# VH-VL binders against Laminin subunit alpha (LanA): the designs that were tried, part 25

Target 1, 191 residues: Laminin subunit alpha (LanA), of Drosophila melanogaster (Fruit fly) (q00174r1585to1775)
Amino acid sequence: SLLKHVSITTPEFHEESIKFDMWPVPADEILLNETTLKADFTLREVNDERPAYFGVLDYLLNQNNHISAYGGDLAYTLHFTSGFDGKYIVAPDVILFSEHNALVHTSYEQPSRNEPFTNRVNIVESNFQTISGKPVSRADFMMVLRDLKVIFIRANYWEQTLVTHLSDVYLTLADEDADGTGEYQFLAVER
Short names: E, the ipSAE of ESMFold2; O, the ipSAE of OpenDDE; V2, 0.75 times the mean of E and O plus 0.25 times the DockQ between their complexes.

## First folded at step 25 (VH-VL; framework fv_burosumab)

Design d3 (from e3 with heavy chain S57T; at its last look DockQ between E and O 0.47; V2 from the best seeds 0.00; counts 0 for: pae E 4.5 > 2)
Fold by ESMFold2, look of step 25:
Structure d3 (fold): chain C 191 residues (1-191), chain A 124 residues (1-124), chain B 106 residues (1-106)
Amino acid sequence: as target 1 above (191 residues)
Amino acid sequence: QVQLVQSGAEVKKPGASVKVSCKASGYTFTSYYMHWVRQAPGQGLEWMGIINPYGGTKSRAKKFQGRVTMTRDTSTSTVYMELSSLRSEDTAVYYCARDRTPDYFSYSYYFDYWGQGTMVTVSS
Amino acid sequence: AIQLTQSPSSLSASVGDRVTITCRASQGISSALVWYQQKPGKAPKLLIYDASSLESGVPSRFSGSGSGTDFTLTISSLQPEDFATYYCQQYNHYPTFGPGTKVDIK
């Protein structure tokens, strides 16, 4: 009943939907230790350069409070290796997936190979868009959080990615002051 | 209603390859992962690999990595398994088997429907 | 890889007998265990999933129990069509199968 499942998926973006090609690998080949996940791209066909994503909802949320994620921060660190002849891949960095709806966050920043990249994404509607790039209302954003199925975090940023590690993934909830800076606290989310 | 129909028996020489087909009907082909499992004569069952027929993403048992290739054709609702560098110990009945979970997002690694089996005999 | 063993490897029983088959995993697999029935020349048939859940269309004389490393398939009153080989399979990781238990007529 605790954090039990991690996954790796390859999404296909369609007009107003996402279809997922989930990698059929067991969680213990993905979860290296309590804080680090691995995606091994050497098991994929050599010319398959589609963006792939870690799925981490069960890994992140030790309690079942999807609405309370509003106003919190998703934080994580990526590190990957790749071949030399690749180009960067443009795709969303984070996908919030519900059964009927998907919202994407795209920073357009491309991390360098062999260098840790730390990202922090505030979970509010202004940081996300629909699949087609349109803004989303706070009400619609809250509906996605209420019916959240998975949070996807992109695993590859460069062609010929070999191995990606995702580490130190956590979610700071609205009432959690994890950073130790000034007195600030997110209250319960409404709407 | 669900039906998995496999190609016919094969006789092969050591070092050759064999490609077995499995045609699915009676359900949404791309919504269920497909597995390959073999059984040597008088022996137990051995899992070989899994393919997601929607996008073609796959995983293979360590024993068969480098020798097994799995593909699919969504236009004919067919999955294929090719085993190369055949040896006499590869003589077996080869089954396709549908993953129980009806979700391209998830899989269960156990099987509710099986093909009729394809006997592959490797002899000198 | 998670190794499964089954006991007994074979048994002889009469119609109407209660039959018990055990499966033991080399490490904990929670309840991620299934049972199949296979008759000669036929594909396996799913009987039990999640250690104890009966698959639709399977007679109620079949039941499963256990969790962790020790699992049991029980046939409460053996019927003529139940003479077959029974396999356990775990799905806590990449699938592995037990070696099978052959149930013969005595």
Scores: ipSAE 0.224, ipTM 0.675, lowest interface PAE 4.5, mean pLDDT 84
Fold by OpenDDE, look of step 25:
Structure d3 (fold): chain C 191 residues (1-191), chain A 124 residues (1-124), chain B 106 residues (1-106)
Amino acid sequence: as target 1 above (191 residues)
Amino acid sequence: QVQLVQSGAEVKKPGASVKVSCKASGYTFTSYYMHWVRQAPGQGLEWMGIINPYGGTKSRAKKFQGRVTMTRDTSTSTVYMELSSLRSEDTAVYYCARDRTPDYFSYSYYFDYWGQGTMVTVSS
Amino acid sequence: AIQLTQSPSSLSASVGDRVTITCRASQGISSALVWYQQKPGKAPKLLIYDASSLESGVPSRFSGSGSGTDFTLTISSLQPEDFATYYCQQYNHYPTFGPGTKVDIK
């Protein structure tokens, strides 16, 4: 399976760090098929309305060096069901988690209940912030990519979410006109 | 030496709740997931749920949704399982069982150490 | 959920006998299978994991084999302390157990 290291995690956001609470769900329960992940929220406690994320890095890159992701697009389709009277959960849509840092992205468009939602996130510094909301330089962004451990994709947007499916997750190549797609050493000179 | 010591036998009426404790020692408590497994008299084993090393996230078998609450106290190295709305069918020995994997970010879903078990009898 | 079956449900054997117990899964579980030994009034004891790996401290007379859907636990030479009930358990999905095989003294 290309998704050997899939996970579901609930992050706790602090000022400069994230604490991750991993769902103890077997990988084979997360993998619906070769291209679709499932998060079953019915297995959680009813009063747990914290955000959850799919971890999907190995499926996307399957490389030790993730710098090549720069300028590319993370694309995915999300579909979730929920009960009635749910409220919106405030959280980032995508998290890049590296050995030393975490960067977050919030999309303008948000998914709706019971409707497929396709998102595309360009993997560039301008689309990401630190946990505290600070801008990220290209150099720092490249460092995060270099040391990238997991890409987290949000699994729930509303309270009382029942089941979420994440499918058609792709990391596309950067445009030929994109800059900074070379080795980090070149970007470091710009700093 | 790893030890899991559970609370004593319980006798409950239908509709009541029971809370079983499991005190762990002899290893790093916060490095292992803990499971609950029960066994009805003369029957096989049934997995109930899992709780992460810090007690923040749980997974439960669908059969017990709404009835099982798992918690853990790091300060006392104790895990708790509460089963509510008890039925006669809940009569069983309940075990805490340590997940084999000593990693907060991984779990095996099989068990290397078990408590001695707690007999819970539900009868009118 | 994945269902496990075991064969036989019970057997009688003598000390020194070769004992074989089978476990079958309703669907493929790769090698995600363990074997437990349980004696009356006691908790299960882990014997084999990953279908064929012997747990530390377990006598070498115990062995496991199989993959996919069919698995086997073998006791090469039954000892007096081996009379017990043996359970298989899969962990490819949420855990499920076989119904058990009771090994009695002939």
Scores: ipSAE 0.634, ipTM 0.840, lowest interface PAE 1.0, mean pLDDT 91
ESMFold2 (binder alone), look of step 25: mean pLDDT 92; pTM 0.944

Design d4 (from e3 with heavy chain T30D K62R; at its last look DockQ between E and O 0.03; V2 from the best seeds 0.00; counts 0 for: pae O 5.2 > 2, placed apart)
Fold by OpenDDE, look of step 25:
Structure d4 (fold): chain C 191 residues (1-191), chain A 124 residues (1-124), chain B 106 residues (1-106)
Amino acid sequence: as target 1 above (191 residues)
Amino acid sequence: QVQLVQSGAEVKKPGASVKVSCKASGYTFDSYYMHWVRQAPGQGLEWMGIINPYGGSKSRARKFQGRVTMTRDTSTSTVYMELSSLRSEDTAVYYCARDRTPDYFSYSYYFDYWGQGTMVTVSS
Amino acid sequence: AIQLTQSPSSLSASVGDRVTITCRASQGISSALVWYQQKPGKAPKLLIYDASSLESGVPSRFSGSGSGTDFTLTISSLQPEDFATYYCQQYNHYPTFGPGTKVDIK
């Protein structure tokens, strides 16, 4: 896979919307190679607690309709370095940004300093919520996928982050990479 | 301690179905994904599919042509894998394997605990 | 799917020997690689995760290294209980395994 259109942004979270402030960094500084993105935080203030995200949709899908991503998995590896006095930054790990909506995901497992972290996120409604923390229906989720503009992947988890590398990002469609026809079924637990 | 105990060996004819069970204990059953991996005699390991704590599953549909069904019973902390329309090529040891990540919405796709394996022999 | 290859397919070594096994991925997998040890009639045992992290309870003579496409498992001093087949597995995508490397007694 080739990374074509990438960005680093700092989101401003509102009640029902997210405003992204793009970093004034040229693409060639973000793209280390075909599979690795870099976010350099060394030029930021040491006490900057604002989260940053990689925008990567154009790299992940060559389709105008992203509904096919439903049931698929977003996978990526993240590695970051930070100063010794860094504090945890609370923010979503993944943001699905569409024309009219933004959905956020927070993973249970979180990356640690100086340790590669591989994450996988199912592209299903139960794995996401609105910015205000509300559940998302399947129908609404599908609309977000239909109008998907960017997938944002968090770039920093700690204050005083120095450098973050995001590598080998994959969006495996439900019918891809499982011999081309992956099958996902969701069943409720009977307790 | 974490234990995954699988059902006993099976001998089946082509076209039949087999259902292998994997009983989990020693950890929070509904916090981990479970995987199924098989290994043909003298061959390597092959991932078959994944099932989440709430019964959602994903498998290599093309590889198995929809023959794989994964289920779980929370009341007995047991995961099941059923393979239908058995072929000779399905002869293998089948393993359940716990995903490393204790999360319903995230998973590692590598495995820290394994069942002892269930040998399934398909022969006419 | 990502294909993994291992080298060598088999090797013979003596107790105390340094053993190195390589695993190569068909494309970049960052550090999303684990190593398993499997003995005959037993399930695989996790040794290394994230390419270089030692699983709890695994002897320190085992070590992993690598990133991207090339990875290595090293046994610094082979012990009698280390004779087994070793598999690499990537988890940057749907899981795939290497073909295995059998370590036999010389």
Scores: ipSAE 0.029, ipTM 0.619, lowest interface PAE 5.2, mean pLDDT 89
Fold by ESMFold2, look of step 25:
Structure d4 (fold): chain C 191 residues (1-191), chain A 124 residues (1-124), chain B 106 residues (1-106)
Amino acid sequence: as target 1 above (191 residues)
Amino acid sequence: QVQLVQSGAEVKKPGASVKVSCKASGYTFDSYYMHWVRQAPGQGLEWMGIINPYGGSKSRARKFQGRVTMTRDTSTSTVYMELSSLRSEDTAVYYCARDRTPDYFSYSYYFDYWGQGTMVTVSS
Amino acid sequence: AIQLTQSPSSLSASVGDRVTITCRASQGISSALVWYQQKPGKAPKLLIYDASSLESGVPSRFSGSGSGTDFTLTISSLQPEDFATYYCQQYNHYPTFGPGTKVDIK
């Protein structure tokens, strides 16, 4: 059967590492339905404006080949509500996390409060950086895909975020022919 | 050898606050979530909340939201629970308890090691 | 919140008896249930997790079974050190505890 495992975390960035302050919230508080996740920031401490992320990853059909995601697209839709006062939070939008490495992506287009925002991130090394902001070689990028543990998708963009929904998360797998299409799957985090 | 050593018994008047400490040793403090559970005299157990000692993210039982503050000090491997606006019904033994799962990516919501307990008596 | 009940609330038994304690959940919790033992003046001690898995260092006379809403703790041959109160706790959501079953000397 298809296993879905989700989380919400707040990262702490260090020079060459990320440590995660994972929210101790049961999965059924996050999984609103089979295609939509919810992060409820009203459960958070007052004035905790640290960036938070949905953790997602699902099984690909093969399970042994996250390399097939190279060249494909990560797609998702965000919708969030927030209060009227507060600054924009500067943080990576997507984090590819492996056991010993993490790569970050920041999209040029950013969501606006109260409006659905669909994003698509091409899974290639040129769209990612190391934590310290350095370029990533294709070889190093492929090593992350070989040992990919979780994909983090940012949940808050403005201070005073109230609720964020993440929906329609898909990973289009690359194929050799442009006329063919990749496979689509919902991503979930593995323990 | 894992040890959770709590602060001593307290006697409080209604309306006051109490802060109980729980010092951990014998394991990697930052790798395990910590819970607080209480037990009124002669009664059953009641879960109060959980804190991630690494970064401080927490969840609290709905009954205690607004009255419970949980904090930690990583330099002393100590977690704290403060209960405010005390009532006679808050008279109980308060336990810290370590979440069973040793991974900061995970938690289980059940406990393998418990502190010795701290008796808090609210006398009206 | 998921409510748990336990049956019986208390029982009296002799050393050597087989003892069975039940725990019932208000909704399905799969196998997300633990059993604790608590002696007077002491903190609870974890006995069984995942409904049937024995915690390290716990005697093999303890066993657990069940899934869904109905669970049992069995002590195959009661020993003097087993007179205590036993609590179930679910972890399918935020923790809740059963009210306890006191096992006394007959």
Scores: ipSAE 0.500, ipTM 0.773, lowest interface PAE 2.0, mean pLDDT 85
ESMFold2 (binder alone), look of step 25: mean pLDDT 92; pTM 0.942

Design d5 (from e3 with heavy chain F105L; at its last look DockQ between E and O 0.03; V2 from the best seeds 0.00; counts 0 for: pae O 4.9 > 2, placed apart)
Fold by ESMFold2, look of step 25:
Structure d5 (fold): chain C 191 residues (1-191), chain A 124 residues (1-124), chain B 106 residues (1-106)
Amino acid sequence: as target 1 above (191 residues)
Amino acid sequence: QVQLVQSGAEVKKPGASVKVSCKASGYTFTSYYMHWVRQAPGQGLEWMGIINPYGGSKSRAKKFQGRVTMTRDTSTSTVYMELSSLRSEDTAVYYCARDRTPDYLSYSYYFDYWGQGTMVTVSS
Amino acid sequence: AIQLTQSPSSLSASVGDRVTITCRASQGISSALVWYQQKPGKAPKLLIYDASSLESGVPSRFSGSGSGTDFTLTISSLQPEDFATYYCQQYNHYPTFGPGTKVDIK
């Protein structure tokens, strides 16, 4: 089979690390089409309301060097359905994961159930924190971009989430500008 | 030497639940996904689900959604499968089977070691 | 779901015979196919993985071939201990099993 390039994981956040519980779900259950990923939460136990994340692999991750993304944007569109009685789940929205470090971003803009939500995150150190909530220096941020393994994008926002779609994911690279677009499509990531 | 040792045979009435255990030894328990597969008497094999023993996430065959619960206990290197609302057609030998891939962040969906099987008989 | 069929459903053969068993998938599965041997009252035993790779400790008289949708398990010289039911299983997606081929010794 083709190498799996998408994943869904349930991270456990610790003081300075993230431990992952990867969902044993085949890639073709996640990759709905060439631009859309799906997370089906009806497959989880009803009492498992932990935040879960799409893991996406930038097509450049074979080189792991994404310094040119500094100052660019990560953009994506979310749409999810949920039950009516659930509470909002507090968790980071985006995680930049490298071998030695993980940085988190929390957006103030929150997606609502049944409503498409387009998010755009400027890739600069001021939009990210360490796992423990501390500021990130530009030097440390650039080190994460140099050795970027996975970008995690949160898949559930409300308790009783049923299905989440992630679509139109791209990362604009500040130093690369083919015909003025400066965009790349994410590839699935497997770890 | 890798071993998967399952709990003993069970006799149940329709509507009851059964919980089968599978104790692993001879390898790093949290490095391999674990599956459950059943076989009705004289019949073929049927996959039921998979659990990540590291963090407990799981997938279940659609046929068993809502009826099967899988858990693990890393302190005893044991996985459990509970099947609820039993029917006579659930009469089968239930096997735990180790996923071939030795990485809790990866799996292959075929099995190198199997438990000895647990006969569950559902009769009124 | 990917359906597997096997042929024949059963056979009888003599010690020393060459036995072939066929497995067919309802769609392409590349080489993501395994073969198991199951003796009465025992759990299945992995024989072949990746369509043609022999599992460690399995006698060399067993071999597998095929790709795509058509696969074959061959026993080059049948032995008395080879009476069993043989199952194919695909792992290109969630596991599904063939219905089995019972091999009896005459």
Scores: ipSAE 0.362, ipTM 0.714, lowest interface PAE 2.8, mean pLDDT 85
Fold by OpenDDE, look of step 25:
Structure d5 (fold): chain C 191 residues (1-191), chain A 124 residues (1-124), chain B 106 residues (1-106)
Amino acid sequence: as target 1 above (191 residues)
Amino acid sequence: QVQLVQSGAEVKKPGASVKVSCKASGYTFTSYYMHWVRQAPGQGLEWMGIINPYGGSKSRAKKFQGRVTMTRDTSTSTVYMELSSLRSEDTAVYYCARDRTPDYLSYSYYFDYWGQGTMVTVSS
Amino acid sequence: AIQLTQSPSSLSASVGDRVTITCRASQGISSALVWYQQKPGKAPKLLIYDASSLESGVPSRFSGSGSGTDFTLTISSLQPEDFATYYCQQYNHYPTFGPGTKVDIK
């Protein structure tokens, strides 16, 4: 499997750090196939409002240096089912987790129940902020990429989520099929 | 209503440059990414690149070899696409197309509104 | 890049006919597929998004289905205004289009 290190975790957000509690779910229960991950929330309490995230990395980059991800796009499709009751869970959509810190991204568009949701996140500092909500400099962002350990992708958006599928996760490199023209034109040399 | 109005047809010689404009109206200009797609006569559609509300852009580097420059003018709600070192193979209708996602931080890469197209003919 | 193929490349049909067009992706794209209609001299028009969601204002005779690598566009009862070229496009990777399917009058 290309997804060697997959996990589902529930984060605890602090002012400057995130603590992740890994779900006691075997990888083979998370991996439905080579391109699809599954999170089963039916084992959780119905009123659990805590967010959960899929943890992935190796499948996406397959490189020793993650700096090459700069300017690229993280793309994925998410589909979830939920009960009729409950409320939205407020949390970041994507978390870049490194040895030193974590950066978070929140999209304006949010997925709806029982509808496929395709999201694209450009891997640039302007799309991310610190846990405390501070802007990220290019230099700091590059450090996070350099020491990147895990990309977390949100698994639940509603209380009383039942099942979530995350499928066809891609990380396209900036120089793979596109150039970093304009604002990010000169950043390629940093790789 | 959402409208994308492009500049008129162009006839260029090989080696020249062309700059196509796309004026947007009827929506919040800075909330949407804009794309450029071209279509050679009698052929399919080809994505060229994307530009964000802040001026950052990506184009198909391998395909266009750095010949594509995308810019924007927020004051006039206009996006521009310049293609340099024109070749006969660049003869096509060029479209601006709005990204479906009303988010300056994300995008869908599919398009809900299109300009009327600009025919660019490259001939000696 | 993800390559899309369409079948057939062209077809002839009559008003009232059921028309089915297929789109196949070189790799899995989940439901990240749209369908466009294009008439001569006009820009493409969005019909279906997320493989099966009907765009606002599009007649209900149009429908989309599929996931993964195989997708279909169906026109349940072809109308005179439906004669056009139809393109699939994936957006799970950098955008790529199918080669198109031309629907002509028989």
Scores: ipSAE 0.026, ipTM 0.686, lowest interface PAE 4.9, mean pLDDT 88
ESMFold2 (binder alone), look of step 25: mean pLDDT 93; pTM 0.945

## First folded at step 26 (VH-VL; framework fv_burosumab)

Design c1 (from d1 with heavy chain K62Q; at its last read DockQ between E and O 0.48; V2 from the best seeds 0.00; counts 0 for: pae E 2.3 > 2)
Fold by OpenDDE, last read:
Structure c1 (fold): chain C 191 residues (1-191), chain A 124 residues (1-124), chain B 106 residues (1-106)
Amino acid sequence: as target 1 above (191 residues)
Amino acid sequence: QVQLVQSGAEVKKPGASVKVSCKASGYTFTDYYMHWVRQAPGQGLEWMGIINPYGGSKSRAQKFQGRVTMTRDTSTSTVYMELSSLRSEDTAVYYCARDRTPDYFSYSYYFDYWGQGTMVTVSS
Amino acid sequence: AIQLTQSPSSLSASVGDRVTITCRASQGISSALVWYQQKPGKAPKLLIYDASSLESGVPSRFSGSGSGTDFTLTISSLQPEDFATYYCQQYKHYPTFGPGTKVDIK
């Protein structure tokens, strides 16, 4: 399970970095069960309409090889509860946060109001950009995976969101025959 | 050497607001979350809320949602708690309490240092 | 919210006595429990965390035990400065406190 170590945060995007405004929510208030996380936006100030993200850490803590995620898929389901009177909030859907870098992904498919949203993100460089919107090389992407600290999954898409449930979070690993890891290893040796 | 010094006692009328301050010293102010806990006379302790080290996100007990505002001033190492729409039931000693964990990315939700308390009396 | 109860609500003891206070949670909280000591007109003082870990500077006569729903604070030999009210607090979820146990002089 990827939900063992969880957090909620509001990112502040800068030119070359992201600062995270951490929600001080007990883990057990976030983790409803082994498969479901909860973000309660009623805890926020009414005027705060910034995006929020679930942070998942379990995979990072339990896996010795983060590079193995390359070529795999991050899958999850979101369910929103709100009056749906607010406007859309522009923000990435997924953030890969490493010690030295942050990469963002914006999905083509976006959630609709009043229905569950299932997303699947292939963990490859072509699906991610730097904060400034620049393409990411495979080498740089692999470095991010190597030094991966947190995967952030967007928790709200509209203003006035009340509650979000994140469920069925999975990160599949690439096949052993994936050449991405091999290429990374080669590049790492050359550096 | 860690000290949390709170503002003085307050007397307020119902419907008014009160703002209590808590000045921290003896440690790195931005390393710790700060909590507010109150205690009615002769009663137990009641957690009110938490504010992160940089004064951004907060969490509040459901009972106080909509009435409590927590803020921080890093330049003065001071945390503030404002309670609005005061009622007689809000008569209590209010404490600031430092979270035990010196980490921005984690917190304990139990408290190793406390302010001396601020008595707030709400009476008509 | 998790409710905590304490037993007894008050007790009288003499210096040198062994004192035991219990705290019970309405649901399992693993070891996410602390004990505080509070004297009149003073803020609470942290004694025990993680159910059984002694806070730095706290005398060794204080000890905590338990897990799940039942917890115990023990003072092996009560000292004059130990007459106070003791509170348990859980931090598995948003904090809640026990009602307190007052330890008076017999």
Scores: ipSAE 0.857, ipTM 0.939, lowest interface PAE 0.5, mean pLDDT 92
Fold by ESMFold2, fold request of step 27:
Structure c1 (fold): chain C 191 residues (1-191), chain A 124 residues (1-124), chain B 106 residues (1-106)
Amino acid sequence: as target 1 above (191 residues)
Amino acid sequence: QVQLVQSGAEVKKPGASVKVSCKASGYTFTDYYMHWVRQAPGQGLEWMGIINPYGGSKSRAQKFQGRVTMTRDTSTSTVYMELSSLRSEDTAVYYCARDRTPDYFSYSYYFDYWGQGTMVTVSS
Amino acid sequence: AIQLTQSPSSLSASVGDRVTITCRASQGISSALVWYQQKPGKAPKLLIYDASSLESGVPSRFSGSGSGTDFTLTISSLQPEDFATYYCQQYKHYPTFGPGTKVDIK
């Protein structure tokens, strides 16, 4: 199915919470094709250098399947162009957002300017923190997976980023049988 | 119930700036995106931009990229549009218009409620 | 940018007439089209969205049809309050408007 519910948004981090400032861009400006999203920062306010995130709305066919993502991997590929005069932007790489909580992840490996970067994030509590930087219990982590509303994937790493592509987003389920891959679409069709 | 009330008419000289306000009432201000649309006398409609009243992020028509500034004040439920470096061709009625979709995480790019319009006249 | 054209640019009609207004897009926009009515000195009023869905409070004599590139607004029996200018607008991408169709009293 097509990636229908896509967004570009900027979090405002507070000690205990996140407020999201969604950038109103038409969906066909973001959805480049069936597997690739685009963020064109040349269309953003020239002085706005805040971290921005692709939001991927996900609705699993079986509500219990998002719990089965525990122990699996989130995989994605980023490619962005930027000038070399901009500062590095300090921000989390992935945000798991649910009704009650937001959990953040920062990967050790970071993308280089103007080169494709493939990331793989193991979906376990030890790879995530609360917004305030505290450890997450397995129980709390599983609660986030159970009512997961959206996954945010960082779109810019340097000031003066021009265009970012996000491609090949999938979630490997830990106990997939027979085919050796657990990927599924992160987007759901809502009525 | 839903009302969008705009500031009064303005007369400006070329090269000046104008700031138009739009006060919203009768709904949750931060749940709906707000647009600005203008109409020159005897002419059609032209979309200028959209603002997220929750967080302040915006998109502008390319034609106005360097000249239009949109802001909001959530404490007064008011959005503002400022157009700088005015020319005679900027003479128009300026409307605020509410995006139809009621969620700050969603927007449709068509409008269900419009302000009454603000006439801006640019003449020497 | 997706350009919209409208036909006719103006027309004269009598109360009770059936009126048909056409909007054409420069590329496919599926059903992402709205129709507005605007009376002199007033803001536009939303009539039809999603090409054919009637906005709440709009009289049933208004109807819309079409998909892709060709769209039609129909007023089945013109009333005195329907003399106005009608605009189409696409929302597949950043909004653009048709040039308008003026409906006058004959």
Scores: ipSAE 0.660, ipTM 0.837, lowest interface PAE 1.2, mean pLDDT 86
ESMFold2, look of step 26: ipSAE 0.635; ipTM 0.815
ESMFold2 (binder alone), look of step 26: mean pLDDT 93; pTM 0.946
OpenDDE, look of step 26: ipSAE 0.771; ipTM 0.902
ESMFold2, fold request of step 27: ipSAE 0.485, 0.481; ipTM 0.780, 0.781
ESMFold2 (binder alone), fold request of step 27: mean pLDDT 93, 93, 93; pTM 0.944, 0.944, 0.944
OpenDDE, fold request of step 27: ipSAE 0.851, 0.538, 0.856; ipTM 0.915, 0.826, 0.939
ESMFold2, last read: ipSAE 0.459, 0.408, 0.409; ipTM 0.777, 0.755, 0.768
ESMFold2 (binder alone), last read: mean pLDDT 93, 93, 93; pTM 0.944, 0.942, 0.944
OpenDDE, last read: ipSAE 0.853, 0.837; ipTM 0.924, 0.908

